# VHH binders against Type II nicking enzyme V.NaeI (vsr), part 12

Target 1, 166 residues: Type II nicking enzyme V.NaeI (vsr), of Lentzea aerocolonigenes (Lechevalieria aerocolonigenes) (Saccharothrix aerocolonigenes) (p50186)
Amino acid sequence: MSDKSSRAAARARAHASGTYPAPLNAGRSRNMQANRRSGTKPEAALRSALFKLGYRYRKDFLLRLGDGVKVKPDIVFTARKVAVFIDGCFWHVCPDHGRQPTTNEWYWSPKLRRNVERDRTVNQSLTNAGWRVLRVWEHEELQDAVAAVVDTLHHLEHGFDTSAED
Key: E = the ipSAE of ESMFold2; O = the ipSAE of OpenDDE; V2 = 0.75 times the mean of E and O plus 0.25 times the DockQ between their complexes.

## First folded at step 7 (VHH)

Design p34 (framework vhh_7n9e_1)
Fold by ESMFold2-Fast, scan of step 7:
Structure p34 (fold): chain B 166 residues (1-166), chain A 122 residues (1-122)
Amino acid sequence: as target 1 above (166 residues)
Amino acid sequence: DVQLVESGGGLVQAGGSLRLSCAASGFTFSDYAMYWGRQAPGKGREWVSDISGSGGSTYYASSVKGRFTISRDNAKNTLYLQMNNLKPEDTALYYCAKDVYYDSSGYYEDYWGQGTQVTVSS
């Protein structure tokens, strides 16, 4: 029940804010993230993996959007208009840990509130300007994050051709 | 060249009041949300209150809610913090800041003033 409601809330939030995709693996324990071998920060690890695969991106690139919105995504693909954010579970209120947990203070934290509101505004502003927004949680596996970025860049729906067995 | 200049701090007894001001220049004041933060000696920075560009939305840290009031005068490019029923725990350097940009860590805020010292005696 809680698992389904967390995923439903994540999808509704992603749909309402224009995020693609909200984490389908919402509900992963932070303990799994704590067990990672790499001491590299999630942002640096993702950038390094993409670079090794031959992708070229910009970091530290400031986008100025309408309504006074300024954003500095972790990874920016300017030609394809893709902005990637690596969201910390604590600071961005991941669906399974932020809303009605035993730690209600997370949800009502002033920075968390501002981040949730800003996420919504940023996603709307980016999509209105023709950008695709991808948000990955820092507790996601590196391989899954890489796959999500690659999928977004290649627009799998545009480039694929498949037919059912006749 | 963004400039933020705080004033209005001082020494006050517990239960007293102070009004802080922040004079802003170098940007279109009404286009930016503003906030007040504070830092006590030996402690990290703490968010106190924020206000939207239009002044239509305000938010407060639980420690100051009901005692502090944030406001702004966009015609004068000035941010205010009215502090009532001050407590010794409110002793800190108070600074105003404007949002610079959004990043995945939250808000990157690199523009804040020099601060104004508030000392509350018991």
Scores: ipSAE 0.013, ipTM 0.257, lowest interface PAE 7.6, mean pLDDT 70

Design p35 (framework vhh_7n9e_1)
Fold by ESMFold2-Fast, scan of step 7:
Structure p35 (fold): chain B 166 residues (1-166), chain A 122 residues (1-122)
Amino acid sequence: as target 1 above (166 residues)
Amino acid sequence: DVQLVESGGGLVQAGGSLRLSCAASGFTFSDYAMYWGRQAPGKGREWVSDISGSGGSTYYASSVKGRFTISRDNAKNTLYLQMNNLKPEDTALYYCAKDVYYDSSGYEYDYWGQGTQVTVSS
């Protein structure tokens, strides 16, 4: 197809200029959550649902884990020490976002994309500091993501223990 | 003003070694985790290695684990990357960076340098 061929050529030129990363996978993955949001970002949808259910959290909260390590989870429950990350699928290039770069400025961006090895080291650092880490996919059904957060918090709310009063 | 100056790159044959240096200024070096990243021609930026403020914890991308060693000298405000058994696919511009924070969208960092070019021939 001529349209697809033209877009492929444009993307190849953008790669050569460093304006966007090479595609990691050609397939679409579970992006139904974004479609159901009607233009609402997955992070905003999850935060809004939790707030409406009466949960209180912090966003953009910087966790200082010591020894120079700093982490900013998407949703933080400070009293319960639960850190929630809403993970994007960086290996899927959405067709709707093929023209996102409009300038070479991203090349000088201070932002480097995540990878699985760094995610593991961050998870370990958080766990070592006493935090429970919950990762939810942005492609998850909103209700499933809400349930995962709520279930995590409910396990901590009661502090239920066989000998708690001893 | 944060300034990071990379050096030590060059042309080397496959199987060879190079040691990169990053001279840091404008911040308290030991208060920050530091990392090395790279960008090959026509590709996006890739995380290579991280080191905690004290140097007590080090982490590596799977592609370089066992071949590269990150280290730091806090008295000299200098970060190092020892690269052994280099491969043509290691050809890239290498950057050091101050690790500001990690979030779900990626790594936030500061760097000022031009990077240092590493070219590995077969």
Scores: ipSAE 0.402, ipTM 0.676, lowest interface PAE 1.5, mean pLDDT 72

Design p36 (framework vhh_7n9e_1)
Fold by ESMFold2-Fast, scan of step 7:
Structure p36 (fold): chain B 166 residues (1-166), chain A 122 residues (1-122)
Amino acid sequence: as target 1 above (166 residues)
Amino acid sequence: DVQLVESGGGLVQAGGSLRLSCAASGFTFSDYAMYWGRQAPGKGREWVSDISGSGGSTYYASSVKGRFTISRDNAKNTLYLQMNNLKPEDTALYYCAKDVYYDSSGSYEDYWGQGTQVTVSS
């Protein structure tokens, strides 16, 4: 059996490459549109959990990355240069719920292809500007999403040596 | 429909000044950030400056910072770019654009006007 880290790596590769194209579906499109338009509870829950842990962040903050590239992440940590996006499963080709194309489903809709390509371009622009980018799927468990943000903020490259208590 | 019409370009000598205008219609002007971009001969489009919907925040490309000033008059649906101490390197077709941004809902394309030509001689 494959381990969890192998699955996580496969998810990251699929997101970056668009390996699991999700076919256009009117019902799913309606649900995703309605959730985003009405405000997503998972997004609000993540922000609330981070605030309760004492983290300060910007909401609705526009980042300018030169050459007219502008991004508005869901959560921005300006001092640490961390940008967090909470990606919708359908619109950003989630590996866990996306499907491998068949002969009859191999063509991505232009909208989905465009979103994947722009995700890559935006990630590159942010990284080039010195920002760390974290993408979490809206379907992830709250505790896992919180842990991912906290780990990113603390950027623990070397274990015990980063502890102030040591 | 959205319309953006730039004006105020022309031929000036290095060290001179120009003021560009952009007349906007077809949308609620004050609800949108606006920006100026330019395209120099043989180059791609380059962002120059932007301004928030309220006018409270402005940002500039490093190449024009301190020389150019972006402003807006929301009562007149007009965007401005005051250009001082012009350099030959500022020679370009200048466009105004309705601002859009990338977010987790997807990506959007900028809407650009027709442009106004600025030529700076040395």
Scores: ipSAE 0.090, ipTM 0.427, lowest interface PAE 4.1, mean pLDDT 70

Design p37 (framework vhh_7n9e_1)
Fold by ESMFold2-Fast, scan of step 7:
Structure p37 (fold): chain B 166 residues (1-166), chain A 123 residues (1-123)
Amino acid sequence: as target 1 above (166 residues)
Amino acid sequence: DVQLVESGGGLVQAGGSLRLSCAASGFTFSDYAMYWGRQAPGKGREWVSDISGSGGSTYYASSVKGRFTISRDNAKNTLYLQMNNLKPEDTALYYCAKDVYYDTSSGGYEDYWGQGTQVTVSS
């Protein structure tokens, strides 16, 4: 059971076949802004829980980082320099549920690879600029997601310690 | 608003060449990987090639490797596909696309495809 090598082989085979499904949303390509703005249920639930606890955050806040990197995290705490992303399994290869393709006929393997590379670049740029990055999977339980955000915020104020929580 | 406009398609004989262009606007072109896809009548989308934001990395479908070359001019916000030694099986509508990213505004992933440019190879 070699997960890493199996995933690499699947990516190589997907490149060999070179087949993509139809575009995810052709309307997005032609008229992006009309009816697209709203949070997902997981995002809305997390925002509401944090607001109810008295936390104040920004949404739609563009972070400009070094080397031309720009990003809009789902939740931004500007004073404490914490950026929170709510990630879907399919595009970010979730360890619990994300599956790398195992056959030549799978179409999205190159896109999954590029998303992982982009996420790594964004995470590194944020970290280099002094930001803490927290990624929460959209399928994560609300209570666990809230606890992760709250713990990150409080540890930055009182001396961050990862030894007990690994 | 993101806009992608393809051009350069046409009718060509087998063994011929075409160069496709994609003019991009509404985003910082050099920050994003770009790719070309195609669709022949009655078939699904086929990935053709992709290129990193810097242009330093390129990848190709096995069916076009050695015949097609993807490139970009970040100063002109333009993506290119040089197609050599064209075959009848290359006949398709060719699309350029901005690589997928997580869009916090929609809570989902954005994958912007252009309207396409038709390539027909006869012999």
Scores: ipSAE 0.000, ipTM 0.134, lowest interface PAE 13.7, mean pLDDT 67

Design p38 (framework vhh_7n9e_1)
Fold by ESMFold2-Fast, scan of step 7:
Structure p38 (fold): chain B 166 residues (1-166), chain A 123 residues (1-123)
Amino acid sequence: as target 1 above (166 residues)
Amino acid sequence: DVQLVESGGGLVQAGGSLRLSCAASGFTFSDYAMYWGRQAPGKGREWVSDISGSGGSTYYASSVKGRFTISRDNAKNTLYLQMNNLKPEDTALYYCAKDSVYYDSSGYEYDYWGQGTQVTVSS
């Protein structure tokens, strides 16, 4: 079964100690990660496949949720309220393929636990706001990722989602 | 111009308590999750606790869970860390940090750290 967030949290909690080196230069890490995301092959491939199938979505769309939570999903279907995240194995502690860092675990254990708990909090905030959240791993086959998105959209009984329906 | 100023550190006996404060300015405080981190002499920095923008969600490192409480007062732009049952191993410089401006599937780094406030716990 698919309780990946709970399993990832349990695995992250297996790490006991939590120290890390001095923080990297403030703010730079986020910009680098944002640039990586927009250029990532799996994200681009999924978006391209959905567009070619006639689906219309938003990228770089900022959702402002309750509790000061601001979220920018990789793919957003605004009319049907579906938010899609394409998660990297390492940073999100993939239960199937993610390996805990065997070196520098003192650096990464608390960060990984925090990432998993943030994922849970964001999922809950989106769900509370009426959004369906779909998370796909970067290592999933393109066809499977596409099928998951399409199935989610059709399950909501809102027909084909185009930008014009907003 | 983002500013974070920590205070409330000091010398305390094992088993004692301290309350740290972080005064924030230069941004809309309630829009951001906030963090406490610490660094002991000769060791790397350790994440201690974080709190959501409204204060509705809190998370703790296993080493401090049950002893420390993070909270915030958004009307005063202030973050707090209540530290109870202090141990000598809690001796460290404690830092306040602001989260990144939004969540995406790759944005989990701290945005900014303050200068810190020293906590020394004697046996």
Scores: ipSAE 0.078, ipTM 0.411, lowest interface PAE 3.8, mean pLDDT 71

Design p39 (framework vhh_7n9e_1)
Fold by ESMFold2-Fast, scan of step 7:
Structure p39 (fold): chain B 166 residues (1-166), chain A 122 residues (1-122)
Amino acid sequence: as target 1 above (166 residues)
Amino acid sequence: DVQLVESGGGLVQAGGSLRLSCAASGFTFSDYAMYWGRQAPGKGREWVSDISGSGGSTYYASSVKGRFTISRDNAKNTLYLQMNNLKPEDTALYYCAKDVYYEDSSGYEDYWGQGTQVTVSS
């Protein structure tokens, strides 16, 4: 299982170094444009899968953090302090499937820069407040996304050891 | 103390309709997203639909999209599920729930209601 949180760092490094994310073809671009945070199929599928496993989470829940930071994660586990975000490749500078213009404009786009900076600020604010942040790409396989959420919850439940036996 | 009381279930023939209600008390209803879940005998839990605290956002499982409509009346602290074009596969115990965190060693209660049985004959 890959470390999903490391993709935020990979995105930040690619943006800082001027390395473009992998280009998308026209078909994948249309598919990606159809996947929006609000009302997205990936979000609904992940929620459904977690509910089937007996998990309960908050939706439409605004977290007020210090320094004027307000954030509404896609899935929130308040007792365990886990915030889950489902990030689209197009606007979050995905190193695997992100789009790039025919020139270097994407690197200097204020929207793309603000997304990277916002993600970093939000992650830091949540971590400073004692929250675990998990970011999954909307193109992730459902089984992998579910496993990442479950593993994150169980790590917090069992301290540094995720094994129920140990 | 949070209480959720479901009603409106029953026996109905395929292609029929039912309207489920959930009466909520013990919390500020409009501050919380609510959802409907279901469980058929011998099967795992299935999320059906959810609605934001304001009612402005709704989401549906693909199996019910276009047939079911979730709604709420915040003045009456009541959640609804309108079920149309029912199929035998919709047979299950339907639960109303306040969105909550994962329950285990935290000691916090699970805010599922008792459920209302829906049986669809072919």
Scores: ipSAE 0.000, ipTM 0.169, lowest interface PAE 15.2, mean pLDDT 67

Design p4 (from d4 with A33W G53S V100T; framework vhh_7n9e_1)
Fold by ESMFold2-Fast, scan of step 7:
Structure p4 (fold): chain B 166 residues (1-166), chain A 121 residues (1-121)
Amino acid sequence: as target 1 above (166 residues)
Amino acid sequence: DVQLVESGGGLVQAGGSLRLSCAASGFTFSDYWMYWGRQAPGKGREWVSDISSSGGSTYYASSVKGRFTISRDNAKNTLYLQMNNLKPEDTALYYCAKDTYYDSSGYEDYWGQGTQVTVSS
């Protein structure tokens, strides 16, 4: 339905205007309080922010892809085929913090290379199956991570931002 | 509670073969990538080989490629490492591990207790 498309476009426009949650300074939402029971992770904060904005996603959802590839992304939008991964600096060699750990450097180098190679394999398998992959670094600001997810979802509906102006 | 129990190690002559097994429990084995690591006397841990959840994709350290074969039996929750043409340099404690890379487990791999492999000339 067009009404659902209009709502998604309105959310993307709200993000563009800067109305999305700011980085946390103090205080907690009810969702953040619930997350304390299982431990606080960047994944939980992003999920909470998206849920609060009205987005519906799956967590702990196993994606079965071609060639026997199975993955469990941090956030899955099954209807729109978007898979979101929240990547740590040490394991995924981010540009800002991707230095080798001081502990047994030779061991960690092969593990980091393996993770990069598997990211490529997983990304290719997802893309071949019609999925869009978004990878967000755990050190990104919450509002920037939310914006990236919303923009990815919005872009899949319409290649240009005109639906919000109808 | 994740539990991994390795077996099949022992003393073998150079050029010989061994088959290691890892019995897994406490998690849905068929959902996870698994790997073998090793630690030689006086050295740090070294990654050896990994295998996708279905067994369709395998990767090997250059030092063992062509000699070792990783495999799994998801019906038996068991991981294997077939080691052929063993060299003295392969002497190490061998561990199997649950790879948490594509789940929300915070980058901690679960390692087993290990099984000792000693290769003499």
Scores: ipSAE 0.006, ipTM 0.258, lowest interface PAE 9.2, mean pLDDT 70

Design p40 (framework vhh_7n9e_1; at its last look DockQ between E and O 0.62; V2 from the best seeds 0.00; counts 0 for: pae O 3.6 > 2)
Fold by OpenDDE, look of step 8:
Structure p40 (fold): chain B 166 residues (1-166), chain A 122 residues (1-122)
Amino acid sequence: as target 1 above (166 residues)
Amino acid sequence: DVQLVESGGGLVQAGGSLRLSCAASGFTFSDYYMYWGRQAPGKGREWVSDISGSGGSTYYASSVKGRFTISRDNAKNTLYLQMNNLKPEDTALYYCAKDVYYDSSGYELDYWGQGTQVTVSS
């Protein structure tokens, strides 16, 4: 779903049909929306900062890996084969800020588990395909995120292996 | 459009077995986690079991662990739930669901079938 209104309508229908947990209140809904992966403040800020430093990258770039895994990293350096993810603390279960949902546990508990499993699968698949994977939490400071990306790129250029471990 | 059609439900005595099937269409079946949920009368929906796209990973609710087995045939676009040693408390409408990972927009939903009724008598 590419259109905001279309997504909102689809979400409303899913809530009404019970195919997606309805938020307890508008505040919860907003909080969930704020945890969107793409177009988030941290993501946009990191992209902008890297661009200002002269780096060029791909966004919204679908990687089709040989094992059938499909993934869209937030930032893709195709020539260097570096995939950068900005992970939401909730969606990806940040050790510092992640939490077990207290409502709709029937849905969220296994959902979050599957998300974490997917991350592992994606990381492994990318690694197998020769990509460097860098994951940054949304709560990390911009300067630290930029430094992490830049360091990764520099190490690759100089023949250092700085592959992030899951 | 994504379609999920459950079958295999019915009436069974306690201690009996059933095998549920879910026929999937409208998406690349092997790319997605699939899972079973259920809803008993007067209760909310409950997660039962899930399986990774390749089938390499399976998980079970504590209430069904050791009795139920989730599996899939990616060549047939079909999800299965083998239910053994059924109990009256397993009585519910059983749903097949497609997991949807959030896309580039961060938006995600699950798709559910209409369900198949499982009734376990004492």
Scores: ipSAE 0.023, ipTM 0.463, lowest interface PAE 3.6, mean pLDDT 80
Fold by ESMFold2-Fast, scan of step 7:
Structure p40 (fold): chain B 166 residues (1-166), chain A 122 residues (1-122)
Amino acid sequence: as target 1 above (166 residues)
Amino acid sequence: DVQLVESGGGLVQAGGSLRLSCAASGFTFSDYYMYWGRQAPGKGREWVSDISGSGGSTYYASSVKGRFTISRDNAKNTLYLQMNNLKPEDTALYYCAKDVYYDSSGYELDYWGQGTQVTVSS
């Protein structure tokens, strides 16, 4: 039931942010995790792909919002106010049940898992401050994640809707 | 220099109540979310509750919702956890923590104190 709860929470988070994640089952198709070359993390792979395409962004950029909300997105476009989060499948495993301590883990991490209600509060705080929030999954195809970021950024570049309907 | 000092733990019978306190110093208390976490014997640390800077937003783990109440007194730089209808499974060392930030992997916290022990007898 923890796994069912984790999937429900992840789905609710994606819906709340307006993003639909790739299936939680890691595909055999190339994705951000599968594009991990020699230990490159998924967020590093996405950042590298965006940089190679000429996009500039901030990492480790702390956003201070109202009522004590502090947020450090994985990728921040400050001029366009876009905050990108790369959501892992960590909620598939409970620290108490999925990951048992080893001899190098006698101290428990003080980092707590995300809560769906507070994720909504964070998303709302960002949106209220004029930010657009994009959440992508670690297991999402790298090209799809890049396209989502680029589409979000390009939407802000057009003063009028220039799309043609075919 | 940031300090967090927990107090108020003790031994209680099942069904009893305790009120924990966390005295904070060295930072602007009202500018931060504050957290209560716990570590039960033989288990990892688990999140219990958190509260926004003003106290206007509170969140609870499902295991304690309806029984525990988090609150704060910003004039006294003190965080509280009112624990009612305590169960043997609530036995744990309880810690308070100040947030640093939220990111894609969770909540980064700093300055966990030594904790205060809560033991609930059956």
Scores: ipSAE 0.498, ipTM 0.769, lowest interface PAE 1.1, mean pLDDT 74
Fold by ESMFold2, look of step 8:
Structure p40 (fold): chain B 166 residues (1-166), chain A 122 residues (1-122)
Amino acid sequence: as target 1 above (166 residues)
Amino acid sequence: DVQLVESGGGLVQAGGSLRLSCAASGFTFSDYYMYWGRQAPGKGREWVSDISGSGGSTYYASSVKGRFTISRDNAKNTLYLQMNNLKPEDTALYYCAKDVYYDSSGYELDYWGQGTQVTVSS
């Protein structure tokens, strides 16, 4: 079975068992389906572009942070301690495309709030552990995403300055 | 596999108190937000309260704020709902749930328990 078909079957079982509410309209279902697929185009495109530029990184690398926080960034530069996330607009409530649901609000409104709060906790834990965090929205142009990653890496290499003190 | 088992429901008079428990297994409990929902007879489902993995953030529906308190004991893998000043309108099947944080590499569904019945008589 294709990865998309397998997820559809799992969703149908969850609906039948009462463990997952059915979406009331195609817009919500399409958003969830688009964000659930493995190997989304934006993340794969960014990885490929960085690889072609000579960058080497880990993907699906589990980071274990203090206080039991665990995270798998989409791209990890281990030696440079840079973690890159490609955020889906619906799931992470982006300013341009994030929307509060009008159906099944009892389920979706609290869930989207929790996702945003979890993102902030992950960012803080990574920062506290000495990681630089870069978040890129799925809607951003590939070349802009590449430039953001490259700029972040160059910033670490050129970020020192000295000044006189008493 | 994830299992969530609620307990502590029952019959109580208006103005009384109950404490619900949810025993969790099959996952690292402290990694996840947990929440309570309820469904009254003949009514739609309602989100009641949720709590962050560490317990540092709590949220309540307006209908229960000030009367209900969510808490968790991460050493015992147990979620609680302390329900004070109960009203007939609180009569419902109460269920706990494990929230699943979306990560861009996969999709996991929230998990719900079977629920525990709370009945508040006048």
Scores: ipSAE 0.390, ipTM 0.779, lowest interface PAE 2.3, mean pLDDT 77
ESMFold2 (binder alone), look of step 8: mean pLDDT 81; pTM 0.805

Design p42 (from d4 with Y102W D103S S105G G106D; framework vhh_7n9e_1)
Fold by ESMFold2-Fast, scan of step 7:
Structure p42 (fold): chain B 166 residues (1-166), chain A 121 residues (1-121)
Amino acid sequence: as target 1 above (166 residues)
Amino acid sequence: DVQLVESGGGLVQAGGSLRLSCAASGFTFSDYAMYWGRQAPGKGREWVSDISGSGGSTYYASSVKGRFTISRDNAKNTLYLQMNNLKPEDTALYYCAKDVYWSSGDYEDYWGQGTQVTVSS
C-alpha cells in the first residue's frame, strides 16, 4: 500500500512554495535516476496520456515574460495559460564528499539555493503574467501526474477567473 | 549535441596560478548557467563555482572563495576559471559543466572530459 495522500500533499506544498522535495539520503538517491534527458519516457508518457484524453497543448513553446525572463515549459496550455514542468530528481544526486551531507547543509548549498531562487523567479514571472504553474516530479506515477494536470485544468475552467487574459 | 572541452590544466607549485578554459558548443551558451566541478583521486565530484547565463551572478565553494574567479565570454562561447594561490588540496581533475535548462526543458547536466590540475608542495 503506497502512501499516495502523503506524497500528493508534499508535492502540493513544493508546488506552492517553488521548493523541490527535501533531500534524500545516498541509498534513496541510488534507487532513482536523478537526472534524465528532456523528452524522456516520463515526459513523453505524460504528453501521450493527455493527448489520448483529448487535451491540446504545446511542447517546446517559448514564453517571453517580463524583466527579460524567458521559459520553455514541458507542456503549455496556451488558451488556459497553464505551464507544466516535469522536475528532475535533483535532490537524489548525493555527491560523495567523504562524509554524509546533512539535510540542512545539502539544501542550503549555493547551487541549490540558486536553483530554488531561479524557480521562484520563473513561478513569480509566470504568475504575474496570468499563468498557472504546475510542477510534477519525473518519478511520479503516470496516473497521478495526469490527474494533477487534469485537476489544474478543471479548476481553471470551473473556478478560476481568466478574464484578466486579453 | 552538447560538447564541452576543457583546457589549461597542468603541474604547478603551491602558491602558483592557472587559468582553465572551457569551449562550449551545441547549445545557446548565454541561456545556461555554467559551473566548474572537480574530482580528486578516490573522491566524489565536488562543486567549485558557478556563474549565471548573463555573468551577473557568481558563487563559490568556501574552500576556493577569494582565490578562484569564474567568468565567461558569451561572444566566444567560453567559460573560464582563474585559479590563484593554489594549494596541494586543489589537486584534482577539473570539469566544466552545463547546468540544467532553467526552463526544466533539459534535465541532463553535461560534463566535459576534464583537465588535470596537480599542485606540488
Scores: ipSAE 0.000, ipTM 0.166, lowest interface PAE 11.8, mean pLDDT 68

Design p43 (from d4 with V100T D103G S104P; framework vhh_7n9e_1)
Fold by ESMFold2-Fast, scan of step 7:
Structure p43 (fold): chain B 166 residues (1-166), chain A 121 residues (1-121)
Amino acid sequence: as target 1 above (166 residues)
Amino acid sequence: DVQLVESGGGLVQAGGSLRLSCAASGFTFSDYAMYWGRQAPGKGREWVSDISGSGGSTYYASSVKGRFTISRDNAKNTLYLQMNNLKPEDTALYYCAKDTYYGPSGYEDYWGQGTQVTVSS
């Protein structure tokens, strides 16, 4: 049980009466609003840490992958072809913290499954286009997320020069 | 700023049809998946249907599959929900939402005020 049911009921009544200011407050879920009230957002912290370490990246950069797939990763390293996504625990079925809605909350099971399938499709499209994909959960420790990005950037995944090693 | 305006709701008899519209502004409409959700009196919010940015992929809740059709007109920045064979249990406030999956994940959805659908027996 959660207090979300009370808030959802109040919103439904306000919507029915035409008084709810949802369009003026649209753009953020309750999770995003709670994050603003409680502290620094995970994606902002990760970007800041990478910038401080001397890494240069693009944000809000649209990748067009040739099969009709368009994607905007949270952090893009264009020269190295690395795309980083910061996934919400509940929305993307996190193994550690993925939770089903309680009674009187969103019935999101089909949407969560669709997001997993979309992740697979996007990852495949990016990989086919020569990109390396890193997904980090929003609940990841900052230092672990930074290490994962740095390791991805420095990992040599080019084909081994088998002629030189022969 | 993202703005979503729903319309097309009303009172209909069981077995009837309605077509809902959602006019979108403030973002590049074709770059984002969109969805319809609903909330019935005394119940939580329920996801109804979604559509990819291109319109090439659609998904439906089991309760509406075969009766509802989601579509979009990217030239008009408009999302639609065609509702056929309506049942009393479809009575709810319907709202559209921008799905920001291709960007930051989590609960970062933009939604409108909603349009009321009431289905009589």
Scores: ipSAE 0.006, ipTM 0.241, lowest interface PAE 9.9, mean pLDDT 68

